# Designs tried in a protein design chat: VHH binders against q9xw16. Part 20

Target 1, 132 residues: q9xw16
Amino acid sequence: MSGWNAYIDTMTAAAPSIKRCAIVGAADGSVWARTEADNVFKASEEELKTFVALFNDVTQVPAKGADIEGVHYVVPRTEESLIFGKKENTGFFAVKTKSAVLIAVYEGPNEVAAQVRKAVESMQTYLNNAGY

## First folded at step 19 (VHH)

Design wg3
Fold by OpenDDE, look of step 20:
Structure wg3 (fold): chain B 132 residues (1-132), chain A 120 residues (1-120)
Amino acid sequence: as target 1 above (132 residues)
Amino acid sequence: EVQLVESGGGLVQPGGSLTLSCAASGFTFDTYAMAWYRQAPGKKRELVAGVGSGDDTVFMDSVKGRFTISRDNAKNSVYLQMNSLRAEDTAVYYCAAPKEPPEGYGFDYWGQGTLVTVSS
């Protein structure tokens, strides 16, 4: 396991509602780490390449939504380094660091999303401070 | 202050149709996605349909093909057209909008809700 897997574990531990999680390169969507086994993050590299490109202009994302793992999400709104989406009782949070995009897909009632956001943003802060 | 006001709920028979409307104010409506949620008795609130700031749409599987969501930015309104209604569609329906940055984690604002009852 790479050192990046530890960060996956940290996020999933911080927010139990996270079902799948990935850390990918912000430039090309290359997978640095992802949840595996029963919680395998299934997004293809091609899909992730498209996804991380959304951060080039987050203002357009609410108009088009976002796709992760073949699932289409409506995106309520965005921030410069934050994209989140909703579908049924699921959603995702994606945050951009200096060099990475952290993606967490969660499942549960609406209130669990707060914890997920906190988890990914905490990791975002940590990685940014670490130079990543 | 963000305000979301739903209307159009009522009693309908199975197979019937109903159109819900939501009038929104207090935020930049045309830049945000909007959504309809519902909460049935004894159940958790669930996302029924969402519409992006464009024409992007998302539906829960159980309503696909029966419900449509649309918006009118000129009227700051979002609509939920419900066709082929079923008893299990009975719920209070809520219009929902996100909070402005930096707060929020989804659709965070809710209207007062409008009751939809599907019964014979």
Scores: ipSAE 0.922, ipTM 0.961, lowest interface PAE 0.4, mean pLDDT 96
Fold by ESMFold2, fold request of step 21:
Structure wg3 (fold): chain B 132 residues (1-132), chain A 120 residues (1-120)
Amino acid sequence: as target 1 above (132 residues)
Amino acid sequence: EVQLVESGGGLVQPGGSLTLSCAASGFTFDTYAMAWYRQAPGKKRELVAGVGSGDDTVFMDSVKGRFTISRDNAKNSVYLQMNSLRAEDTAVYYCAAPKEPPEGYGFDYWGQGTLVTVSS
């Protein structure tokens, strides 16, 4: 669990437009690792519990949007293990692995968003193959 | 084939109102969120408003309280009601939709746009 910070660093290095990032438990939203210091990922325990539960039925998420760090995002569409949202010039990508949810918050246009999606999905694949 | 056709743009005075419409076809409209973007000359395209597949909404800060967004799933249509228009709202307005899985990163399909000019 303590080594999870390296995965945060890997994702932020792969997609510099990621402003804040976290790895949380898929069952309960508990924080395994997050960006810290001047880029603290600030979602509350209650917010994260609500957020990861969205993966129990992703088909309902585009109707109601999603909240992260007190910001409400419109969710254009979902996939079984993928939720992403947009708000003004910011967005997020969240992917579910066997045990975790990876959350990345970024700023920028769709070109930047592609970089972020690639970074989180690459990590999703890695963790799933590793049994997480 | 996905098509998004905007209409309703025009010339209006500051303080005026305008309703934009978007007719959508070629995808499962009622399961996806929809959005309006705008692009002023020399500026980057920016998200103005989004509406969830239900009634959820999101707005850029500068239009909140002045614009509303709605959808009519029976007509595959999205509407942007713009009130208290300002010169800074002058732009081409685009209706936008997500791509079907597995592609896309947000709102990835765009119409040809409709021009809104706010000037005295």
Scores: ipSAE 0.763, ipTM 0.902, lowest interface PAE 0.9, mean pLDDT 91
Fold by ESMFold2, look of step 20:
Structure wg3 (fold): chain B 132 residues (1-132), chain A 120 residues (1-120)
Amino acid sequence: as target 1 above (132 residues)
Amino acid sequence: EVQLVESGGGLVQPGGSLTLSCAASGFTFDTYAMAWYRQAPGKKRELVAGVGSGDDTVFMDSVKGRFTISRDNAKNSVYLQMNSLRAEDTAVYYCAAPKEPPEGYGFDYWGQGTLVTVSS
Protein backbone atom coordinates (compact mmCIF):
# COMPACT_ATOMS: atom_id res chain seq x y z
CA MET B 1 0.00 0.00 0.00
CA SER B 2 2.91 2.31 -0.23
CA GLY B 3 3.27 4.54 -3.29
CA TRP B 4 6.76 5.85 -3.75
CA ASN B 5 5.65 6.99 -7.19
CA ALA B 6 3.83 9.91 -5.53
CA TYR B 7 7.19 11.26 -4.40
CA ILE B 8 8.47 11.07 -7.98
CA ASP B 9 5.44 13.09 -9.07
CA THR B 10 6.05 15.64 -6.30
CA MET B 11 9.64 16.25 -7.40
CA THR B 12 8.82 16.54 -11.11
CA ALA B 13 5.98 18.95 -10.32
CA ALA B 14 8.28 21.10 -8.19
CA ALA B 15 10.89 21.31 -10.96
CA PRO B 16 9.32 20.58 -14.36
CA SER B 17 12.75 20.69 -16.04
CA ILE B 18 13.60 17.33 -14.46
CA LYS B 19 13.74 14.90 -17.41
CA ARG B 20 14.04 11.74 -15.32
CA CYS B 21 14.35 10.92 -11.64
CA ALA B 22 14.44 8.03 -9.21
CA ILE B 23 14.37 7.09 -5.56
CA VAL B 24 16.79 4.24 -4.83
CA GLY B 25 17.92 2.45 -1.71
CA ALA B 26 21.02 3.97 -0.16
CA ALA B 27 22.52 0.60 0.78
CA ASP B 28 22.19 -1.23 -2.53
CA GLY B 29 20.81 1.10 -5.21
CA SER B 30 17.57 -0.85 -5.55
CA VAL B 31 14.89 1.15 -7.34
CA TRP B 32 11.98 2.17 -5.09
CA ALA B 33 10.42 4.42 -7.74
CA ARG B 34 11.31 6.21 -10.93
CA THR B 35 9.91 8.22 -13.81
CA GLU B 36 8.19 5.90 -16.30
CA ALA B 37 6.57 5.77 -19.73
CA ASP B 38 8.36 7.94 -22.32
CA ASN B 39 10.82 9.22 -19.69
CA VAL B 40 12.01 5.96 -18.15
CA PHE B 41 14.98 6.29 -15.81
CA LYS B 42 17.22 3.59 -17.28
CA ALA B 43 20.18 3.13 -14.95
CA SER B 44 21.05 -0.51 -14.34
CA GLU B 45 21.09 -2.04 -10.85
CA GLU B 46 24.87 -2.48 -11.09
CA GLU B 47 25.35 1.19 -12.06
CA LEU B 48 23.09 2.32 -9.21
CA LYS B 49 24.91 0.12 -6.69
CA THR B 50 28.15 1.82 -7.71
CA PHE B 51 26.52 5.25 -7.69
CA VAL B 52 25.05 5.13 -4.19
CA ALA B 53 28.37 3.86 -2.84
CA LEU B 54 29.86 7.24 -3.80
CA PHE B 55 28.11 8.63 -0.72
CA ASN B 56 30.42 6.50 1.46
CA ASP B 57 33.13 9.11 0.80
CA VAL B 58 31.87 12.11 -1.14
CA THR B 59 35.28 13.82 -1.01
CA GLN B 60 36.62 11.37 -3.62
CA VAL B 61 33.90 12.05 -6.17
CA PRO B 62 35.18 15.28 -7.78
CA ALA B 63 38.38 13.43 -8.71
CA LYS B 64 36.55 10.63 -10.56
CA GLY B 65 33.21 11.99 -11.72
CA ALA B 66 30.04 9.92 -11.71
CA ASP B 67 28.03 7.75 -14.10
CA ILE B 68 24.25 7.68 -14.40
CA GLU B 69 22.31 6.04 -17.28
CA GLY B 70 25.61 5.34 -19.04
CA VAL B 71 26.53 9.04 -19.07
CA HIS B 72 29.72 10.28 -17.44
CA TYR B 73 29.48 13.59 -15.60
CA VAL B 74 32.11 15.87 -14.12
CA VAL B 75 31.33 16.52 -10.45
CA PRO B 76 32.26 20.12 -9.56
CA ARG B 77 32.14 19.57 -5.81
CA THR B 78 30.14 17.68 -3.19
CA GLU B 79 28.57 18.06 0.22
CA GLU B 80 28.16 15.27 2.78
CA SER B 81 24.72 14.31 1.44
CA LEU B 82 24.82 15.95 -2.02
CA ILE B 83 26.49 14.99 -5.29
CA PHE B 84 25.83 16.86 -8.55
CA GLY B 85 27.33 16.59 -11.99
CA LYS B 86 27.49 18.29 -15.37
CA LYS B 87 27.93 17.11 -18.94
CA GLU B 88 27.46 19.50 -21.84
CA ASN B 89 23.84 20.78 -21.52
CA THR B 90 22.73 18.16 -19.01
CA GLY B 91 23.27 17.49 -15.33
CA PHE B 92 22.06 15.68 -12.25
CA PHE B 93 21.50 16.30 -8.57
CA ALA B 94 21.55 13.46 -6.08
CA VAL B 95 20.92 13.66 -2.35
CA LYS B 96 21.10 11.03 0.37
CA THR B 97 18.48 10.59 3.08
CA LYS B 98 18.59 8.13 5.97
CA SER B 99 17.53 5.22 3.73
CA ALA B 100 17.49 6.47 0.16
CA VAL B 101 19.23 8.39 -2.56
CA LEU B 102 17.14 10.77 -4.67
CA ILE B 103 18.42 11.29 -8.22
CA ALA B 104 17.18 13.91 -10.69
CA VAL B 105 18.49 14.30 -14.25
CA TYR B 106 17.78 17.56 -16.09
CA GLU B 107 18.61 19.58 -19.18
CA GLY B 108 18.75 23.33 -19.48
CA PRO B 109 20.49 26.50 -18.38
CA ASN B 110 21.80 27.31 -14.91
CA GLU B 111 18.42 28.66 -13.81
CA VAL B 112 16.84 25.21 -14.06
CA ALA B 113 19.76 23.65 -12.16
CA ALA B 114 18.97 25.85 -9.15
CA GLN B 115 15.30 24.80 -9.29
CA VAL B 116 16.19 21.12 -9.59
CA ARG B 117 18.47 21.34 -6.56
CA LYS B 118 15.73 23.03 -4.54
CA ALA B 119 13.17 20.37 -5.50
CA VAL B 120 15.47 17.47 -4.61
CA GLU B 121 16.62 18.98 -1.32
CA SER B 122 13.04 19.77 -0.29
CA MET B 123 12.15 16.11 -0.78
CA GLN B 124 15.33 15.08 1.07
CA THR B 125 14.18 17.13 4.06
CA TYR B 126 10.68 15.67 3.88
CA LEU B 127 11.88 12.06 3.77
CA ASN B 128 14.45 12.58 6.52
CA ASN B 129 11.73 14.08 8.74
CA ALA B 130 9.55 11.07 7.97
CA GLY B 131 12.32 8.69 9.05
CA TYR B 132 13.54 7.71 5.60
CA GLU A 1 37.07 36.47 -3.31
CA VAL A 2 37.19 34.01 -6.18
CA GLN A 3 39.21 35.24 -9.17
CA LEU A 4 39.53 33.46 -12.51
CA VAL A 5 41.79 35.06 -15.14
CA GLU A 6 41.76 33.62 -18.65
CA SER A 7 44.48 34.18 -21.22
CA GLY A 8 45.76 32.82 -24.52
CA GLY A 9 42.94 33.84 -26.84
CA GLY A 10 43.53 35.41 -30.23
CA LEU A 11 43.00 35.22 -33.97
CA VAL A 12 43.86 31.90 -35.56
CA GLN A 13 43.37 30.30 -38.96
CA PRO A 14 41.10 27.30 -39.45
CA GLY A 15 43.00 24.13 -38.59
CA GLY A 16 45.20 26.01 -36.16
CA SER A 17 45.81 25.56 -32.46
CA LEU A 18 45.63 27.64 -29.29
CA THR A 19 46.24 26.96 -25.63
CA LEU A 20 44.02 28.78 -23.16
CA SER A 21 45.14 29.25 -19.57
CA CYS A 22 43.20 30.09 -16.43
CA ALA A 23 44.80 31.29 -13.21
CA ALA A 24 42.55 30.74 -10.21
CA SER A 25 42.61 32.13 -6.68
CA GLY A 26 40.38 32.71 -3.66
CA PHE A 27 39.21 29.12 -3.06
CA THR A 28 40.50 25.60 -2.36
CA PHE A 29 41.44 24.87 -5.98
CA ASP A 30 42.70 21.30 -5.63
CA THR A 31 39.45 19.87 -4.20
CA TYR A 32 37.12 21.12 -6.97
CA ALA A 33 36.54 20.34 -10.59
CA MET A 34 37.15 23.16 -13.06
CA ALA A 35 35.60 23.85 -16.45
CA TRP A 36 35.78 25.85 -19.66
CA TYR A 37 32.64 27.36 -21.10
CA ARG A 38 32.24 29.34 -24.30
CA GLN A 39 29.73 31.79 -25.69
CA ALA A 40 29.42 32.76 -29.34
CA PRO A 41 27.44 35.88 -30.32
CA GLY A 42 23.71 35.18 -30.20
CA LYS A 43 24.19 31.80 -28.52
CA LYS A 44 23.89 30.55 -24.98
CA ARG A 45 26.96 29.85 -22.90
CA GLU A 46 27.87 26.16 -23.16
CA LEU A 47 30.12 23.79 -21.22
CA VAL A 48 33.07 22.87 -23.44
CA ALA A 49 35.14 20.74 -21.10
CA GLY A 50 35.51 19.86 -17.46
CA VAL A 51 38.40 18.45 -15.45
CA GLY A 52 37.88 16.75 -12.11
CA SER A 53 40.04 17.45 -9.10
CA GLY A 54 42.04 14.42 -10.31
CA ASP A 55 42.41 13.14 -13.88
CA ASP A 56 38.72 12.86 -14.82
CA THR A 57 37.60 14.77 -17.93
CA VAL A 58 34.36 15.51 -19.75
CA PHE A 59 33.93 17.16 -23.18
CA MET A 60 31.09 18.43 -25.30
CA ASP A 61 30.64 16.12 -28.28
CA SER A 62 31.71 18.60 -30.97
CA VAL A 63 35.17 19.15 -29.44
CA LYS A 64 35.97 15.62 -28.28
CA GLY A 65 39.15 14.42 -29.93
CA ARG A 66 40.21 18.00 -30.82
CA PHE A 67 40.44 19.59 -27.39
CA THR A 68 42.18 18.42 -24.23
CA ILE A 69 41.95 19.83 -20.73
CA SER A 70 44.47 19.65 -17.92
CA ARG A 71 45.24 21.22 -14.59
CA ASP A 72 48.28 22.08 -12.49
CA ASN A 73 47.31 22.19 -8.82
CA ALA A 74 50.69 23.60 -7.78
CA LYS A 75 50.01 26.67 -9.96
CA ASN A 76 46.23 26.79 -9.40
CA SER A 77 45.84 26.71 -13.15
CA VAL A 78 43.71 24.95 -15.74
CA TYR A 79 44.49 24.69 -19.46
CA LEU A 80 42.45 24.07 -22.60
CA GLN A 81 44.45 22.84 -25.59
CA MET A 82 42.43 23.50 -28.73
CA ASN A 83 43.54 21.79 -31.94
CA SER A 84 42.02 21.58 -35.43
CA LEU A 85 40.10 24.77 -34.79
CA ARG A 86 37.02 25.53 -36.87
CA ALA A 87 34.98 28.67 -37.45
CA GLU A 88 32.31 27.24 -35.12
CA ASP A 89 34.81 27.42 -32.25
CA THR A 90 34.83 31.23 -32.44
CA ALA A 91 33.62 32.45 -29.05
CA VAL A 92 34.56 34.06 -25.79
CA TYR A 93 35.96 31.27 -23.60
CA TYR A 94 35.38 31.38 -19.84
CA CYS A 95 37.14 29.51 -17.08
CA ALA A 96 34.61 28.36 -14.50
CA ALA A 97 34.57 27.09 -10.92
CA PRO A 98 31.92 25.96 -8.42
CA LYS A 99 30.81 28.06 -5.48
CA GLU A 100 31.84 26.95 -2.01
CA PRO A 101 29.29 24.95 -0.02
CA PRO A 102 26.44 25.40 0.71
CA GLU A 103 25.81 27.59 -2.35
CA GLY A 104 25.74 26.84 -6.05
CA TYR A 105 24.41 24.30 -8.49
CA GLY A 106 27.19 23.69 -11.00
CA PHE A 107 30.02 25.84 -12.25
CA ASP A 108 28.87 29.16 -10.85
CA TYR A 109 31.88 31.50 -11.13
CA TRP A 110 33.29 32.73 -14.46
CA GLY A 111 36.15 34.99 -15.32
CA GLN A 112 35.94 37.88 -17.78
CA GLY A 113 36.80 35.56 -20.66
CA THR A 114 39.30 35.43 -23.52
CA LEU A 115 38.25 35.82 -27.16
CA VAL A 116 39.08 33.13 -29.69
CA THR A 117 38.46 34.03 -33.34
CA VAL A 118 38.89 31.39 -36.02
CA SER A 119 38.97 32.95 -39.45
CA SER A 120 41.20 33.53 -42.40
Scores: ipSAE 0.748, ipTM 0.897, lowest interface PAE 1.0, mean pLDDT 91
Fold by OpenDDE, fold request of step 21:
Structure wg3 (fold): chain B 132 residues (1-132), chain A 120 residues (1-120)
Amino acid sequence: as target 1 above (132 residues)
Amino acid sequence: EVQLVESGGGLVQPGGSLTLSCAASGFTFDTYAMAWYRQAPGKKRELVAGVGSGDDTVFMDSVKGRFTISRDNAKNSVYLQMNSLRAEDTAVYYCAAPKEPPEGYGFDYWGQGTLVTVSS
């Protein structure tokens, strides 16, 4: 188990509503770690390559939405290092670090999203401070 | 202050149609996606339809093919056209918008809602 798997566990423990999670390279979408077993993060490398490229111009993302694991989400708004989406009772948060993109897909009522955002942004801060 | 004001709700028979309108103010409307939510008695609020800042749309499965969502940026308005209404569509419908950065985690602002009752 790589050290990155521990960060997956940390995020999922911090926000139980997270169903699937991945840490990927910001440059190419390569998977560094992801949830496995019954909650496998299923985005393809090609999809992830496209997804991480959204951070090159986040201002356009609300107009087009975003796709994760073959699911299309509406994107309410973005920030420089933050993309989040909604679909029915599901959603995702994606945050960019110096070298990685953290993606968390969650399910539940609207209020659970607050905890998910906090979890991924906490990890974002930690990794940034660590130089990643 | 962000304001979202819904209108157009009412009583309709099954199979009927209704158009909801939302007038938005207090934020940069044309840069954000907008959404319609609904909440039936005893149930949690659920996302019915969303429209991006462009023409991107998402719908909950139960309303696909029956509901459409559109926006008019010149009027700072979003609309929900509801066709072939069913009894299970009965709910208070809410217009929703995200908070401006850095706050928020989805669609965070809500109007007061407009009641849609589908009954024979």
Scores: ipSAE 0.918, ipTM 0.960, lowest interface PAE 0.4, mean pLDDT 96
Fold by OpenDDE, fold request of step 21:
Structure wg3 (fold): chain B 132 residues (1-132), chain A 120 residues (1-120)
Amino acid sequence: as target 1 above (132 residues)
Amino acid sequence: EVQLVESGGGLVQPGGSLTLSCAASGFTFDTYAMAWYRQAPGKKRELVAGVGSGDDTVFMDSVKGRFTISRDNAKNSVYLQMNSLRAEDTAVYYCAAPKEPPEGYGFDYWGQGTLVTVSS
């Protein structure tokens, strides 16, 4: 699980709207890496365990929303390996790899979300190709 | 083609109430969350309220307790009940829906908007 912090830095640097990121185990929500500098990713392990379980049936997530860092988000829609949420001027993107879930929390006007999705999906592709 | 048509806007005095309606078509309405946004002059468009495909709701802090959001899947409609309106609620209000997979990054489609003016 070493070296995962570099991926956190890469995602965070991808867009100024990205505030916090985390890489967690897809099976149990265990934290592999997270933003720990000025803007710490604060989700608990219990919350993350619940969150990653949403990927078992993403079709029901828009009905109930999703919680990250104690904040409740409305989930516009989902894809098999993608969950994203929105609240006020904040949101999150979460993508599932072979063994991990990548989470990015962002803040800004609506259009910045496009860059956030690209950032996490780019990392998703990289990690999938690497076998993770 | 996705269509979102807002109605119900108008001029209202502070403390008044207004109900906005949105008729949606062109996508699987009952599987998507819907939202209301607003844009005041000189400001960015902001998410006012969202409703999940179920009964899940979210609100911006400044409208909590005053606004409610609901949906009628049989009518492919979403509503925004606005009570205790304030001058700062003055804005063009937009109904919003996500793009269908694989595109989109939030609520991506918008209606033409309906103007809400709160003034004495």
Scores: ipSAE 0.921, ipTM 0.961, lowest interface PAE 0.4, mean pLDDT 96
Fold by OpenDDE, fold request of step 21:
Structure wg3 (fold): chain B 132 residues (1-132), chain A 120 residues (1-120)
Amino acid sequence: as target 1 above (132 residues)
Amino acid sequence: EVQLVESGGGLVQPGGSLTLSCAASGFTFDTYAMAWYRQAPGKKRELVAGVGSGDDTVFMDSVKGRFTISRDNAKNSVYLQMNSLRAEDTAVYYCAAPKEPPEGYGFDYWGQGTLVTVSS
């Protein structure tokens, strides 16, 4: 699973506004890789189980929002494999691959979110093509 | 075309109250979360409050307990009730909505804004 850390590094390098990032199992929210050290992704396993389950019916997520790392985000809208949220000057993007959910929490002015989405979706495409 | 039209701004004294309204059109209103942003002079636009397509809400910490956000899907409207207003709440307030798929990365549409000035 050490190879998954490289994908964390790729996403964080592609979008400097990403503060914390994780790759988790789509089925159970188990952490495959995450940012560490000063930027530890802090979501608990239980929270991640709940979060990844949101992808079972993304249409309901805008009504209820989403929680990551104990923080509640409003979810403007969703797509089949995409959930994103906003709170103050922070937000997150979560994309689902065949077997994983990529989560990136970012901070900055609104426009930085574009780069974050691009980073996680690029990784999503890569992993999907790789069979993950 | 998405239209967001804010109203209700004005001059108010510190400690006063004001209610902003936003009339939305051009998209399926009840499907998306809505938000209020504000931009003070010399500062970046910031998310003040958001309301989901349901009743969940998010607020800036600085406005918690003072501001409330609500929506009326029958009227395609979102509201921001601002109480105990402070000078630092002075800003142009914008109603905001997300772009429809596949575009967007947050709340991407904004109205023209309504000015709120809190001053003695």
Scores: ipSAE 0.914, ipTM 0.957, lowest interface PAE 0.5, mean pLDDT 96
Fold by ESMFold2, fold request of step 21:
Structure wg3 (fold): chain B 132 residues (1-132), chain A 120 residues (1-120)
Amino acid sequence: as target 1 above (132 residues)
Amino acid sequence: EVQLVESGGGLVQPGGSLTLSCAASGFTFDTYAMAWYRQAPGKKRELVAGVGSGDDTVFMDSVKGRFTISRDNAKNSVYLQMNSLRAEDTAVYYCAAPKEPPEGYGFDYWGQGTLVTVSS
């Protein structure tokens, strides 16, 4: 889908520790926008379809973890519209809006993670208010 | 109040083994993943291993195949089995848990740590 790259730019500017980022359709995992070039967000259609389906029952996710870009993350806990995971010195935050899932992959400690969470949740609120 | 109490650290020879234990209390242990972190001299604290609320596990690459992690939900406990220990594994090891919603960003609570020294 076109026109969504500005939202990617907004999130990466708000949280520079984001290494890769994507906006995908909540129903099917289709890519609406993603980071490109040297920081290409790489995930197969099948992986993204599986990933967004985790939001259908977030309570099961801490038991089995999550895969993004072929990397397996432990998921400490979830909230109804929030999944986050950790692997060594990296992590991700994913939030669900009305029609999309925002995914941000970052590197760094918890204070960096706080910035990432704030960035994706701010965009989540904005998109929900806009009807997405 | 969340409490995480590590035990089992000590001095061990290279190639040796050690089991670390963590007793957890003050939260709904069964629904959360748990983790072990370590901090070596001059290094940042790093995630060594994580265990999901079920049987899922994640390991730091340098310990994969040498360490295993497990949990006992009946005892609210997490264990780190450390085999084939190397000098590079010398660190303070911390048990870690997430904060309850809506706060937190990963594994946000740490215990006081237990020292593992791998040396002749």
Scores: ipSAE 0.763, ipTM 0.903, lowest interface PAE 0.9, mean pLDDT 91

Design wg3
Fold by ESMFold2, look of step 19:
Structure wg3 (fold): chain B 132 residues (1-132), chain A 120 residues (1-120)
Amino acid sequence: as target 1 above (132 residues)
Amino acid sequence: EVQLVESGGGLVQPGGSLTLSCAASGFTFDTYAMAWYRQAPGKKRELVAGVGSGDDTVFMDSVKGRFTISRDNAKNSVYLQMNSLRAEDTAVYYCAAPKEPPEGYGFDYWGQGTLVTVSS
């Protein structure tokens, strides 16, 4: 799993407004890589298992929202492989690949969010093309 | 054309109450979450409350317990009930909606806003 940390670095470099992020297994939410140290991504395994299961039917997510790191977010809408949420001045973007879910938590307004979405979707495309 | 029209703002004393209303049109209202934002003079626009397409709600910490949010899908309307108002709640309040896929990054459409002033 040593190579997965490079993908964390790539996303945070592409979108400096990302405060924390993780790559987790799509089947069970297991953590493949995450931001560490002062910016540790703190979601529990139980929370991540629940979160990745939202991708089994994204159409129901705007009705109930989503929880990450113990924070409840309203989910404005979804796409087949994209869930994003808002809480106060923070938000997240999450995208699903063949084997993983990429999660990025950021602070800032919608203008900042555009950079974050681009970073996670670019990595989504890269990992899908690589078979992950 | 997406249109969001807020109403119900006004001048109230601290401790008072107001109900804000938002009439929405031009998009698929009942499948998306909706939100209220506010902007005080010299401040950034901030998310006050959100309501999911179902029963889900989210509030900024400073208004939790004082404000409630609801929606009426038959009327394409969203309401913000504001109780125990404080001077710090003075702002222009905006109703907000997401853009249709594949565009958007959150709540991307805003109305013209309605002014709430809390002052003795």
Scores: ipSAE 0.744, ipTM 0.897, lowest interface PAE 1.0, mean pLDDT 91

Design wg4
Fold by ESMFold2, look of step 20:
Structure wg4 (fold): chain B 132 residues (1-132), chain A 120 residues (1-120)
Amino acid sequence: as target 1 above (132 residues)
Amino acid sequence: EVQLVESGGGLVQPGGSLTLSCAASGFTFNTYAMAWYRQAPGKKRELVAGVGSGDDTVYMDSVKGRFTISRDNAKNSVYLQMNSLRAEDTAVYYCAAPKEPPEGYGFDYWGQGTLVTVSS
């Protein structure tokens, strides 16, 4: 979908440290759009189904961590619609909307991570306001 | 206020061992993951190991199998057992914690650090 791919482009332009990202269905992890080509977001259907289910009880996630693209991340803490994790010099931010989960994988320290969080939360707000 | 106090650093020979300790206060310790970072002179601070609020762990590849992170929620403490130390492990080691919601982007609080020097 060309339209959903534009939202991928918007997030990666807003936060250049994003290396891969995706918009997936909140119920089943189905991929609505993702980065492609040299930066393909390559999480499996099974992994994404497991990942989006973490939002059913975010308070349990810091105890267990999270897996994306076969990488295990420690999750420092969560918020009701926000999960983020760290592994070496990489990390992710994920936010939930009414219908979707937005996932961005980035490289860099906490200072870089602020742009990533802002980009995904801006899109979260937009999609929620649009009914998604 | 949040306080993180590291201890246990020192001078060791290659192949030796050290245990680092971190005493934490001023926040709800048992609900958050904790981490150890390190910074060698002229290099970026890097995440060495993290421990979830339970027993989940993550390690940087170069320390996996040599370092073990653990926590004691009753004492609000985090530990880093460092074995088979190498010269490249020389750094200041920092205990780290996240900020409480809604602020923060990772592990955002650090202590003053404890120096580990590995040399003959």
Scores: ipSAE 0.736, ipTM 0.895, lowest interface PAE 1.0, mean pLDDT 91
Fold by OpenDDE, look of step 20:
Structure wg4 (fold): chain B 132 residues (1-132), chain A 120 residues (1-120)
Amino acid sequence: as target 1 above (132 residues)
Amino acid sequence: EVQLVESGGGLVQPGGSLTLSCAASGFTFNTYAMAWYRQAPGKKRELVAGVGSGDDTVYMDSVKGRFTISRDNAKNSVYLQMNSLRAEDTAVYYCAAPKEPPEGYGFDYWGQGTLVTVSS
């Protein structure tokens, strides 16, 4: 496991409702780390390339939604470095660091989303401070 | 202050149709996605349908092909056309909108809800 796997573990530990998680390159969507085994993050590199490109203009994302792992999510709104989406009892949070995009897919009631956001944003802050 | 006011709920027979409306105010409506949630007795609130600031739509599987979410930005309104209603569709339906940044983690604002009862 790369050092990035530790960050995956940190996020998933911080928010148990996270089902799958990935850290990818902000420039090209290359996978640096992801959940595996029973919770394998299944997004293809091509899909991730498209996804990370959403951060180039987050203002357009609510109009079009976002796709992760072949699943389409409605995006309520965005922030400069934050995209989140909802579908049924699932959702995702994606945050952008200096060089990476952290993606967490979660499942559960609405309330769990708060913890997921906190987890990914905490990691975002950590990585940014570390220069990533 | 964000306000979401639902209307259109009522009692319908199975197989019937109903259109819910939501009037929204207090935020930049046309830049945000909107959603309909529902909560049945003894169940958790669930996302029924969402519509992006454009024409993007998302539905829960059980309502696909039966429900249609739409919006009218000129009227700051979102609608839920419900066809082929089933008993299991009985619930309080809520219009939902996200909070303004930096707060929120989904659809965070809710209306008072409108009751939809499907019964023979």
Scores: ipSAE 0.921, ipTM 0.961, lowest interface PAE 0.4, mean pLDDT 96

